# VH-VL binders against Flagellar assembly factor FliW (fliW), part 15

Target 1, 154 residues: Flagellar assembly factor FliW (fliW), of Carboxydothermus hydrogenoformans (q3adg3)
Amino acid sequence: MFILRLFSPAFGEIEADESQIFSFPEGLPGFSHLKKFLLIRHRDNSPFFFLIAIDEPEIYFILIEPSRLLADYHVELSCEQQGLLHLSEETPVLSLNIVRIPPEAKEMIINLKAPVVFNLQEKIARQIILDADYPVRYPIPLSKVKEKADAGTK
Below, E stands for the ipSAE of ESMFold2; O stands for the ipSAE of OpenDDE; V2 stands for 0.75 times the mean of E and O plus 0.25 times the DockQ between their complexes.

## First folded at step 8 (VH-VL; framework fv_sonavibart)

Design w1 (from v2 with heavy chain I103T; at its last look DockQ between E and O 0.73; V2 from the best seeds 0.00; counts 0 for: pae E 2.2 > 2)
Fold by OpenDDE, look of step 8:
Structure w1 (fold): chain C 154 residues (1-154), chain A 126 residues (1-126), chain B 103 residues (1-103)
Amino acid sequence: as target 1 above (154 residues)
Amino acid sequence: QVQLQQSGPGLVKPSQTLSLTCAISGDSVSSYSAAWNWIRQSPSRGLEWLGRTYYRSKWYNDYAESVKSRITINPDTSKNQFSLQLNSVTPEDTAVYYCARDTYELGNYYGAFDIWGQGTMVTVSS
Amino acid sequence: DIQMTQSPSSLSASVGDRVTITCRTSQRINSYLNWYQQKPGKAPKLLIYAASSLQSGVPSRFSGSGSGTDFTLTISSLQPEDFATYYCQQSYTFGQGTKVEIK
């Protein structure tokens, strides 16, 4: 089994399995040169993830599983978008959203318009701008998230 | 409040180098959440993005293909500014030049230029 | 190369009118569409980002909609200060502009 070892200033030494490595063929918007990322869950059963650039580990993003917070949020991809991710009906998919958590803020801001969609089978991912009318900035009280994160630690 | 203040000559001779500077206030040229752009506007070519400089883990530059061979955009962290150099100018480079900030938000790239300099009319003439 | 086409290139309207400007892109790309207002002798001003998000300080009479290759800027009730040229932008490409003139 291939083990990735990298140092991130934010996280220190990280060891990860190859199954946690995803290819971003187009990179992320604004970071098109970064093609490989490490996806790690914050904690067991936590809705939060970190997406860390393998080639530049100082660059990372915070992602959240919106289904854990928003019951009515559904990611619907067009056929073209599905094709870009090599998705089929049988393809296991993970959809996460980039979040901003300002220091000392009572709210986090989630981009619901453009989720990061992961093909868990082929280990390919892309941030996709949805056609659906979702906001790029959706505020959620941190109190709602803490309750769920704490519940997962029990 | 973030402001961009442009400076530089408004007249350049053909084959010379166009040089402009954009001073930043209220933000940092090395901001992780920003990129610093040059855009020009002319009646013939409309609004044309020329390039940008931005800092993440290191400095990056992106240039438009139309000017890639002639353009250099450099940050100056000591002065909190960035510059434009366009070499071998011709009359076709006559335009109003703007510096502008585009916004990044924790990896969300909107590509929106939310702050602009006042513009500098640059005329290329013998 | 991505081409952006605005429609119309110019229009005449009166104060209080509903104004609609369209922007069509030649190709669907995974980038946001933004709208700008520009007045003579001034730099463009960001109005709408990410197709439908209102920039801070912009009046609510401005709105954006659309997805894919078709986008729309709407001014619900045109005000005197709204007479200007409007541009759509996606990635590093700008539309040719739509001039909104007084009727």
Scores: ipSAE 0.740, ipTM 0.913, lowest interface PAE 0.8, mean pLDDT 93
Fold by ESMFold2, look of step 8:
Structure w1 (fold): chain C 154 residues (1-154), chain A 126 residues (1-126), chain B 103 residues (1-103)
Amino acid sequence: as target 1 above (154 residues)
Amino acid sequence: QVQLQQSGPGLVKPSQTLSLTCAISGDSVSSYSAAWNWIRQSPSRGLEWLGRTYYRSKWYNDYAESVKSRITINPDTSKNQFSLQLNSVTPEDTAVYYCARDTYELGNYYGAFDIWGQGTMVTVSS
Amino acid sequence: DIQMTQSPSSLSASVGDRVTITCRTSQRINSYLNWYQQKPGKAPKLLIYAASSLQSGVPSRFSGSGSGTDFTLTISSLQPEDFATYYCQQSYTFGQGTKVEIK
């Protein structure tokens, strides 16, 4: 099996499948020079993921899968956006949102307007600004996240 | 609060170099969360982005294609400021020049200029 | 390259009026649209970022909406201090401006 080894100041030594590497053709907004990222799930039942820049691994983002927390949140991509990600109806897709969780904070802030959308087959990803009128700064108490996560791990 | 204070001459002769400086207070020119821009405004062209400088593990510069051959934007970390140099100016470069900050929030880049300098009217005339 | 067109280029209005300004881009761009207010002799002031998010300290009578290539700035009840020129911006491109004048 192909194993990637990477050192990150925040995560230490990381071993991961090369299949967890995603190409970001335009990088992320504000980080257009970072074209390759490693996507790591926090734990098997966790809604949290880490997206780590391979060329500069001190740079990383925390992502959340909001579906279990926000039942009415729907990611709808235009035909153009689907084309940029090489998506068809059969393509496996993962959609995650950037979140900020400061130390000792009681809430997290989710960018619901611009999910990061992953083509799991071709291993490309982009941050997509949705047409729907979602907020870029959506606060959720961490107690609600803990409640939902604990309920799912029985 | 972050503030931007501009300085530099308001009259420049044709073919000479326009030179402006923007001093930063309340933030650092090397901040990982900011980029430092020059934007000008004239009646004929409206608002026109010229370029920026920013630090992300190293210094980067981006320049508008229309001025790329003539422009230089330099940071000065010791004075906490950044400069604009525009070479070989013509009357077409007559404008109000602004420095401006755009900022990032851990992957949330909006591309909005949230802090502006007071503006410097620059006239290019003999 | 991307062209941004505001409509109208100018308008006359009275205090208390509802004012609507539109911004159209020639093509969709994967970037946020922002709105600014500018008074004569002053720098632009950010009003709305990311199409609909109100900048801190901006009165709630200002609102933004739209997506894709069509965006709108609305002033629900025009005040004397709102007579100014308004600009949309996406990436490094600004609209040509909309001047709001006293009727």
Scores: ipSAE 0.493, ipTM 0.818, lowest interface PAE 2.2, mean pLDDT 87
ESMFold2 (binder alone), look of step 8: mean pLDDT 90; pTM 0.937

Design w2 (from v2 with heavy chain S33D; at its last look DockQ between E and O 0.66; V2 from the best seeds 0.62)
Fold by OpenDDE, look of step 8:
Structure w2 (fold): chain C 154 residues (1-154), chain A 126 residues (1-126), chain B 103 residues (1-103)
Amino acid sequence: as target 1 above (154 residues)
Amino acid sequence: QVQLQQSGPGLVKPSQTLSLTCAISGDSVSSYDAAWNWIRQSPSRGLEWLGRTYYRSKWYNDYAESVKSRITINPDTSKNQFSLQLNSVTPEDTAVYYCARDIYELGNYYGAFDIWGQGTMVTVSS
Amino acid sequence: DIQMTQSPSSLSASVGDRVTITCRTSQRINSYLNWYQQKPGKAPKLLIYAASSLQSGVPSRFSGSGSGTDFTLTISSLQPEDFATYYCQQSYTFGQGTKVEIK
């Protein structure tokens, strides 16, 4: 089993399984040169994830599972977008959204317009701008997240 | 309020180097949430993005392919400004040059230029 | 290279008119489309970012829509100060502009 070891200033020493490594063929917007990322769940049953650039571990993003917070949010990809991710009906997919959590803020800001979609089978991912009319800045009270996190531990 | 103030000569001779400076107020040239761009406008070429500089734990530069071999964009953290150098200019480089900020929101890059300098008309002439 | 085509290149309208400008890209790319207003002797001003998000301080009469390769800027009721040239932009490419003139 391949184990990745890297140091991130934000997280310290990280050991991860190869199953947590995803290729971003086009990188992420603003960081097109970064092609490999490590995806780590914040905690067990947490809706939060960290996406850490393997080549530059100082660069990381916070992702969230919006389905756990927003019942009416659905990610619909076009055929072309599905093709870019090599998705089929049987392909296990994870869809996460970039979230910004300002310091001391009562709200987090989630981008619902452009989720990061992961092909869990081929370990490839892309941030996809959806055709649907979702906001790029959707505020969510942090209290809602805490309530769900607490409910999951019960 | 974030403002960009441009400075530099408006006349450059062919084969010489075009040099402009953009001073930033209300924001930092090393801001993690911003990128700093040069864009020019001419009747013949319209609005044309030339390149940018930005800081994300280290400095990055992106340049348009059309000017990549001739262009340099440098930040100056001590003065909170960034500059444009365009070498070996020709009359085709005659344009109004703008510095502009685009906002990068921690993984959301809109490519939207929300703050602009006042513009500098640069004429390349003998 | 991505080509962006605005339609129309110019139009004449009256105050109070609904104005619609379209922007078509040569190919679908995974980047946001933005709209700008420019007046003579001034720098472009950001109006709409991410296809439909209104920039802070921009009047609500401006709106953007679209996806894929087809986008639209709409001015619901044209005001005197809205006579200008409008540009769409995606990635590092700008449209050729649409001049909105007084009828």
Scores: ipSAE 0.676, ipTM 0.894, lowest interface PAE 0.9, mean pLDDT 93
Fold by ESMFold2, look of step 8:
Parts: structure tokens; sequence; C-alpha cells
Structure w2 (fold): chain C 154 residues (1-154), chain A 126 residues (1-126), chain B 103 residues (1-103)
């Protein structure tokens, strides 16, 4: 089993295995040159994840699992989009959204329009722009996030 | 307030090299959140993206397939500008040439051009 | 190769009219759809990004909608300064333009 080791200024020394490494065939918008990322959950019951560029580990994104906070948010991919991700009915999938947390803010801003969708079997991922009319800037109070995380402690 | 100012000759002979420069004020050519583009326009062909240069820990270039064998886009960090060179021009390269910045927002890229230079009419004629 | 077709190619309208311009792409593209306004002798000006988000300083009479391969720019009440050519753009491909002229 391969263990990846890298140093990130934000995270220090990181150890990870194959299950946490994803190939991004088109990279991410604005970072099309970054093709490999490490996905780390903040902690076991946290809705937060970090997506860290393997070739440039100082570059990272904060992701959130929105289904735990937004009951009405549903990621629906077209047949073409499912094909680009090699998805079938049995394929395990994870959908996460990029967030920004402005300095000293009590809220975060979620891009609900363009989730990052992970094929957990083939270890590929893409940022997908949805057909549904979701906002690219959706603010949510951080207190709502803490409340959901605390409820999961039991 | 970000502004782009273009300069360069407006008349070029066939088979020579078209050279233009775009000076940036209010932003840096090496900004991690920006990419710097060249776009041209003619009445019959409309708007055509030609290529871009951008800095992400090192310099990258992307060029449109239609011109990639003839185009070079170079940043100049000391002058805070970027250039266009298009080799072996023909009358089909006659157009208004624009430089433009991509819009970026922390963690989000929309692929939109929010700041444009004033445009330079370039005529390729014998 | 991506083809972007705007409809109509040109239209005539009066001040106060509601104007609707559509943009159709030849295939779904995993990129945002953006709209620009251009007046003769001027550079394009960004109006709408990400299909429906209004650029800073753009009047609220402009709005955008649509998804997939079909997108719409709407001007709710045309003003004298709105007579121009409008372009859609997705990825690095632009539509052919829609010229809005005085009736």
Amino acid sequence: as target 1 above (154 residues)
Amino acid sequence: QVQLQQSGPGLVKPSQTLSLTCAISGDSVSSYDAAWNWIRQSPSRGLEWLGRTYYRSKWYNDYAESVKSRITINPDTSKNQFSLQLNSVTPEDTAVYYCARDIYELGNYYGAFDIWGQGTMVTVSS
Amino acid sequence: DIQMTQSPSSLSASVGDRVTITCRTSQRINSYLNWYQQKPGKAPKLLIYAASSLQSGVPSRFSGSGSGTDFTLTISSLQPEDFATYYCQQSYTFGQGTKVEIK
C-alpha cells in the first residue's frame, strides 16, 4: 500500500494513502495545470474537507458536504456529465462544494452551482457546473455549521 | 481600479511579425488570481480568443489551436505588462486586437473577461 | 469544436421595449456562460457572468438565465444607451453577436 508524504505550509507534514488521491483530468478552473489532488476530511464527523494540490501543496481548497446542511440541495448530473466521470448506478460518488470563509466573518460562502464530484472507485474528479439554477455565492452562518457538527458527536 | 493600456504598430506587412504590448495598472501581471489574454475581432469573424499567460508558481501559456504555431505571449514582471507576437501574418490576421483580464474570485473562476484594453486596429497589407 | 449561435442576429426595438436575446451552444460545455455589450469603436463590456450574475455597475434591467445549451439575456426596459451589439461567451468561444438597433 502506498503512503504519500508531502509538506504543506498550511497543514505541515501530511501522510496519505491511495484512497485519498484523485486525478483531475482538466484540473480546476483557474488551476488547469494541477491534475492531482489529495482529499482530506477535517475530522471524521466534520462536513469540511481539504483538497490539496500534490505538485504545489501550498495551494488548497476548502470543501463542504452540503447535504448535511442544505436538505433541498441535490446534485443532478446529465448523462454526458456522468459519462465524463465514468459513473454508473453502482459507482460510489462523493459531491463536495468549494467554500470561502472571509477573514473575521461569521459566515461562509458556498459555490452551489459547481460542485466537485468524485468517482470514488476510479479516483477521478471534476468540478461540474449544474443545470439547476443554484447560486455561485451562497452565504451560510458558521454557527449553523457548528450546530450540525456538534449533533454528530453523539 | 485595474486598467489595461495597449500599444504597438497598427500596420504590418504580410509574412512579418505583429507585435503588441499591454500595460497593466492597478494589478500585477504575476497575480495568482488572474490570467492575461489576447482577443481579436473582425466584422466577418467576430471575437476570437488567441491565448493567455498566467502565473501559478511558474509561468504558463495557453494558445488557441488556430494560431498556436505562430503565437507567443510573454509576461514582463519588471514593466508589469504582457506582449503578443504573431508570426508570418497574412491579410486574414487584420483585426482589432484586445488584451483582457479574466475575472477571478477567491476559489471561484468564471471564465469571464472583466477588464479590457482599448483595442488596437492592426491592418496587414502589402 | 464549440459553436455558439445567437438569435436573433439583429433586431430593431424602441426605448422601453423588453428585449430577449438567446444563445445556443452546439454541445454542453463545462464552463460558465457570460454576456457582453459592445458599442462601435469600444471594447466589449461584461454584463452577466455565470449565466445570471450581474457584473458590478451594470443596471438591474439586465438579467440572464438558462442552462445546458440554451441561455437568455433579457433587457426589461430598453434605454437609449442599450443600442449595441451583444455577445455570449462560454469557455474561450464567443457567439456571433446580436445587434440591437433603433426601430
Scores: ipSAE 0.534, ipTM 0.821, lowest interface PAE 1.7, mean pLDDT 87
ESMFold2 (binder alone), look of step 8: mean pLDDT 90; pTM 0.937

Design w3 (from v2 with heavy chain S33E; at its last look DockQ between E and O 0.83; V2 from the best seeds 0.72)
Fold by OpenDDE, look of step 8:
Structure w3 (fold): chain C 154 residues (1-154), chain A 126 residues (1-126), chain B 103 residues (1-103)
Amino acid sequence: as target 1 above (154 residues)
Amino acid sequence: QVQLQQSGPGLVKPSQTLSLTCAISGDSVSSYEAAWNWIRQSPSRGLEWLGRTYYRSKWYNDYAESVKSRITINPDTSKNQFSLQLNSVTPEDTAVYYCARDIYELGNYYGAFDIWGQGTMVTVSS
Amino acid sequence: DIQMTQSPSSLSASVGDRVTITCRTSQRINSYLNWYQQKPGKAPKLLIYAASSLQSGVPSRFSGSGSGTDFTLTISSLQPEDFATYYCQQSYTFGQGTKVEIK
């Protein structure tokens, strides 16, 4: 069993399983040179994830599972986009969205227009700009997230 | 309010180096949520992105292929500015040069230039 | 290389008119499309980012739409200050511009 060990200034020492490592063939916008990321869930049953660049652990993103907060949000990929991710009907997929949480903010800002889509079978992922008319900045009260997190722990 | 102020000569001789500076106010050249760009505009080539510099735990540079061999963009944190150097200029490099900021929102790069300098007309002539 | 084509290259319109400008890209890329306004002797001004998001301070008469390779900028009711050249941009490539002139 391959265990990844890395140090991130934000998280300290991290140990992770190889199953948590995803390849981003095109990197992420703004970081095209970063091709490998570690995906970790914030806590058990938490809707939040951290996406940490393996080659530069100083760089990380906060992701959220919007389906837990937004019932009407659906990620629909074009055939071309599905192809880029090697997705089939049987492919297990995880779709997460980048979240911005400003300090002292009462709201978080979610990009619903461009989710990060993970092929859990092949361990490849991409941020995909959807054709659907979703906002790139969708504010959600942090209180709403806490309610969901607390409900999941009960 | 974020502002960009350009400075530099407007006349450069062929084969010489074009040098411009863009001073930043209201933001930091090392901002994690910004990138600092040079863009030029001419009647013949339209708007042309030349390159950028930005800080994300370390400094990065991206350059357009058309000028990659001749261009250098350097930040100066002490003065909160960044510069453009374009070597071996020819009359084809005659243009209005702009510095511009694009915003990087923690994983969301729009490639949108929201703040621009005033522009500097640079003429390459003997 | 990605090519961006705006249509029309120029148009004449009157105050109050609905104006539509189209931007077509040669290929679909995973980058946002942005729109700019430029007046003579001035730098471009960001109007729309991410295809449809209105930049702060921009009047609501401006709107953007589209996806894939086809995008549109719309001015619902042209105002005197809107006579300018408009550019689309994706990644590091700009369109050739559309000049909106007074009729």
Scores: ipSAE 0.788, ipTM 0.921, lowest interface PAE 0.7, mean pLDDT 93
Fold by ESMFold2, look of step 8:
Structure w3 (fold): chain C 154 residues (1-154), chain A 126 residues (1-126), chain B 103 residues (1-103)
Amino acid sequence: as target 1 above (154 residues)
Amino acid sequence: QVQLQQSGPGLVKPSQTLSLTCAISGDSVSSYEAAWNWIRQSPSRGLEWLGRTYYRSKWYNDYAESVKSRITINPDTSKNQFSLQLNSVTPEDTAVYYCARDIYELGNYYGAFDIWGQGTMVTVSS
Amino acid sequence: DIQMTQSPSSLSASVGDRVTITCRTSQRINSYLNWYQQKPGKAPKLLIYAASSLQSGVPSRFSGSGSGTDFTLTISSLQPEDFATYYCQQSYTFGQGTKVEIK
């Protein structure tokens, strides 16, 4: 319905729907001034997403959905954290983790300690630091990501 | 091997401007993943963050609310350094001043200061 | 205002002792908690970042734990070079310091 047109040096011209826009009331750490982002899935069934700043589209983040890759990874939010995101039991939620892929690397590095949590109904999101003792730098081989991504596609 | 080297006068008179410089080696003041901070330490206030400058798609400054009206931090890409200017100083501004780097690794902003300058003792006295 | 309080403010310990320092914030902050060591006349040195991650070059006798508003730095077996002042930091706020002195 509503079409947003955006040019990003990394992605070229993008046309997106209003439903892909999320408000970050406190921005992201290190980028507190960026309050609105466009969320795009890489492909159907891909674990990868791109989070693109609407006001500064040269700035973007790569996110991963860790569910099949990391079977024991669980995102548990405190009551206070759930309140900050306006979450109730019925609220549809998406939890993604920021990844870094160094140039020339055979590994990606996932921040398991601080997922980005999206309220899909109200279109708000925040990066949340979990109480659980997860690492902020978790390396995983890219070959392992491709194997599990292929197994997850149908 | 990133190093920060501070310079500037150690004595400043009340009501004048405190000016310090931090020279960077082994990194760039315009590094996309770095931010460049000033932090001071005194017996009465302990460690106190003052502000930072950093480059992402453009230059940004963040200043502590307590000094926001008096502080300026400027990068100098030609000399690969950044400065502190603190106006209208009083004896309460007497402290050891440090410059420090923090790193934003795409998606991992820890807010930790991993590299520090050697410190400059600044006394505000007539 | 957000306050960070370290406990104790000072302690005396012997080489080989287990030392525990706590850091408590007045409210939860959506930011990482970091620990520093400072010796007289020198700048602070980062020990622990993100509550429990050990900075490279820091001995494994140092560890960090905690979440929410309560965090702990532990030195499992105190060494002569560990007599220093220790600071926690979250966002742009530092604790008041904990001085570890020789007994």
Scores: ipSAE 0.578, ipTM 0.847, lowest interface PAE 1.8, mean pLDDT 88
ESMFold2 (binder alone), look of step 8: mean pLDDT 89; pTM 0.931

Design w4 (from v7 with heavy chain A106W; at its last look DockQ between E and O 0.81; V2 from the best seeds 0.69)
Fold by OpenDDE, look of step 8:
Structure w4 (fold): chain C 154 residues (1-154), chain A 126 residues (1-126), chain B 103 residues (1-103)
Amino acid sequence: as target 1 above (154 residues)
Amino acid sequence: QVQLQQSGPGLVKPSQTLSLTCAISGDSVSSYSAAWNWIRQSPSRGLEWLGRTYYRSKWYNDYAESVKSRITINPDTSKNQFSLQLNSVTPEDTAVYYCARDTYEWGNYYGAFDIWGQGTMVTVSS
Amino acid sequence: DIQMTQSPSSLSASVGDRVTITCRTSQRINSYLNWYQQKPGKAPKLLIYAASSLQSGVPSRFSGSGSGTDFTLTISSLQPEDFATYYCQQSYTFGQGTKVEIK
């Protein structure tokens, strides 16, 4: 069993399993040189995730599982996009969205236009700009998120 | 209000180095939410992105392949500015040069240049 | 190399007209499409980012749409100040421009 150990200024010492490591062949927009990321769930049953750059652990993103908050949000990938991620009908997939949580804000801002899609089988991922007309900035009250998080812990 | 102010010579001789400076006001050259670019415009080549510099825990540079071997973009945190150096210029480098900011929303890069300098006409001539 | 083709290269229109400009890319890339307006002697001005998001301070008569390789900028009712050259941009590549002239 391979265990990754890294230090992140934001998180301190992190130990993670190899199963939590994903390759981003094209990196992320703005960080194309970063090809490996660690995905960790914030807490058990939490809709939040952290995506941490392995080579530069000071760089991390906050992700959220939108399906838990938005019933009508659906990620549809084109055949080409599916190909880029080596997706098939049998491929286990996780789709998360980058969120921004400004300090002392009552709302978080989620990008629904460009989810990060994870192939859980091959451990590859990519941020994909969807063809669907979703906003790049969708505000969600933090109270709504808290309610969902609390419900999941009960 | 964010503003970019360009400065530098408008005439450069062939084989010499083109040097321009872009002074930033209302924002920081080391902002995590910005990248600082040079773009040029000519009738023959249209709008052409040349490169950028930006800070994300450390400094990064991206350069266009067409000028990569000749270009250097440097930030100056002490003066809150960034510069362009283009070596070994030829008449083909004659253009209006712009500095520009693109905003980076953490995790979302739009590649949109929302703030521009006033432009500097640079003529390469003997 | 990615090529961006705007259509038309130029058009003549009158105040109040609906104007549509298209931008086509040679290939689909995972990058946002942006639109700019440029007037003579001035730097380009960002109008639309991420294909359809209106830049702050830009009039609502401007709108953007499209995905994949085909994008459109629309001016619902052309105003006198809208006579200019418009550019699409994706990644680090700009279109050749569309000049909107007074009829």
Scores: ipSAE 0.792, ipTM 0.922, lowest interface PAE 0.7, mean pLDDT 93
Fold by ESMFold2, look of step 8:
Structure w4 (fold): chain C 154 residues (1-154), chain A 126 residues (1-126), chain B 103 residues (1-103)
Amino acid sequence: as target 1 above (154 residues)
Amino acid sequence: QVQLQQSGPGLVKPSQTLSLTCAISGDSVSSYSAAWNWIRQSPSRGLEWLGRTYYRSKWYNDYAESVKSRITINPDTSKNQFSLQLNSVTPEDTAVYYCARDTYEWGNYYGAFDIWGQGTMVTVSS
Amino acid sequence: DIQMTQSPSSLSASVGDRVTITCRTSQRINSYLNWYQQKPGKAPKLLIYAASSLQSGVPSRFSGSGSGTDFTLTISSLQPEDFATYYCQQSYTFGQGTKVEIK
């Protein structure tokens, strides 16, 4: 495997397989100049991921996989959106949502309206604003996150 | 409560530099959750976004393509302000200039301007 | 270039009327659509962000909807303080405005 070495102020030295690198053709909203990101799972039982900008590794985002945490949350992409991500029926896809933990809060805030959708085969990704009526600020207690992680679910 | 207070001259001669300042109270110009914008409004062109500055481990600037060659936006952390410099102005730059805040989170950029300054009418005329 | 067109450009209405303003973009933009109110001599005021989310302190008679290229601002029962110009905005582009006037 090709190894990537990267220094991030938040994470120190990172050694990663180049296959963990995703191209963001339009960057992320607010960071359109950042075209390549490294995706790292926090740890085996954690629902959290880190998305780290390769060219400016001090910039990173915390993501969560919502599917087992929020049973009724469904990501439905339009045909146009699927085309932008080169998705077909058999394409392996990962959908993650950006989270923020406000200082001194016991909740995290999830953007359910705009998941980051990853084409795992072609290694491209985009933040997609869904047509469905989901909130951009969805609070969830941190205790609920720990409960799901302790159950050993992926 | 966050407030934006603008200052600067209301009359500028053609070919000179337009300079405005926006003072921030109740927030920090280096707040990692905010970006600081200049927007102008004229009867012929309506509302036009000009550019912004924001801090995330370093300073970033984004400028509208229409003014990119002439514009500079600078933060001043010691005075908690940010400025607009627009070079080589013409009468087409006559407008009311606003400073405005948008909220920004890592990947959660709504692009909404939630706090505005009071506006400064700038006339470019000989 | 992204163009945003509001309809109508101007309308006359009475207190208590239901008012609907539309905003159409030239292309789908993967960005949030926001709505503002502006009164003469004042800066714009944010009403709705992310198409349908009410800004803090905005009365519930204001609502937003839509997706893709077509968005709507609705005032369910127009009040005297609602006579103003309304703007949509997406990314760094603003609509041309819709002036709501008293009949």
Scores: ipSAE 0.507, ipTM 0.807, lowest interface PAE 1.9, mean pLDDT 87
ESMFold2 (binder alone), look of step 8: mean pLDDT 90; pTM 0.937

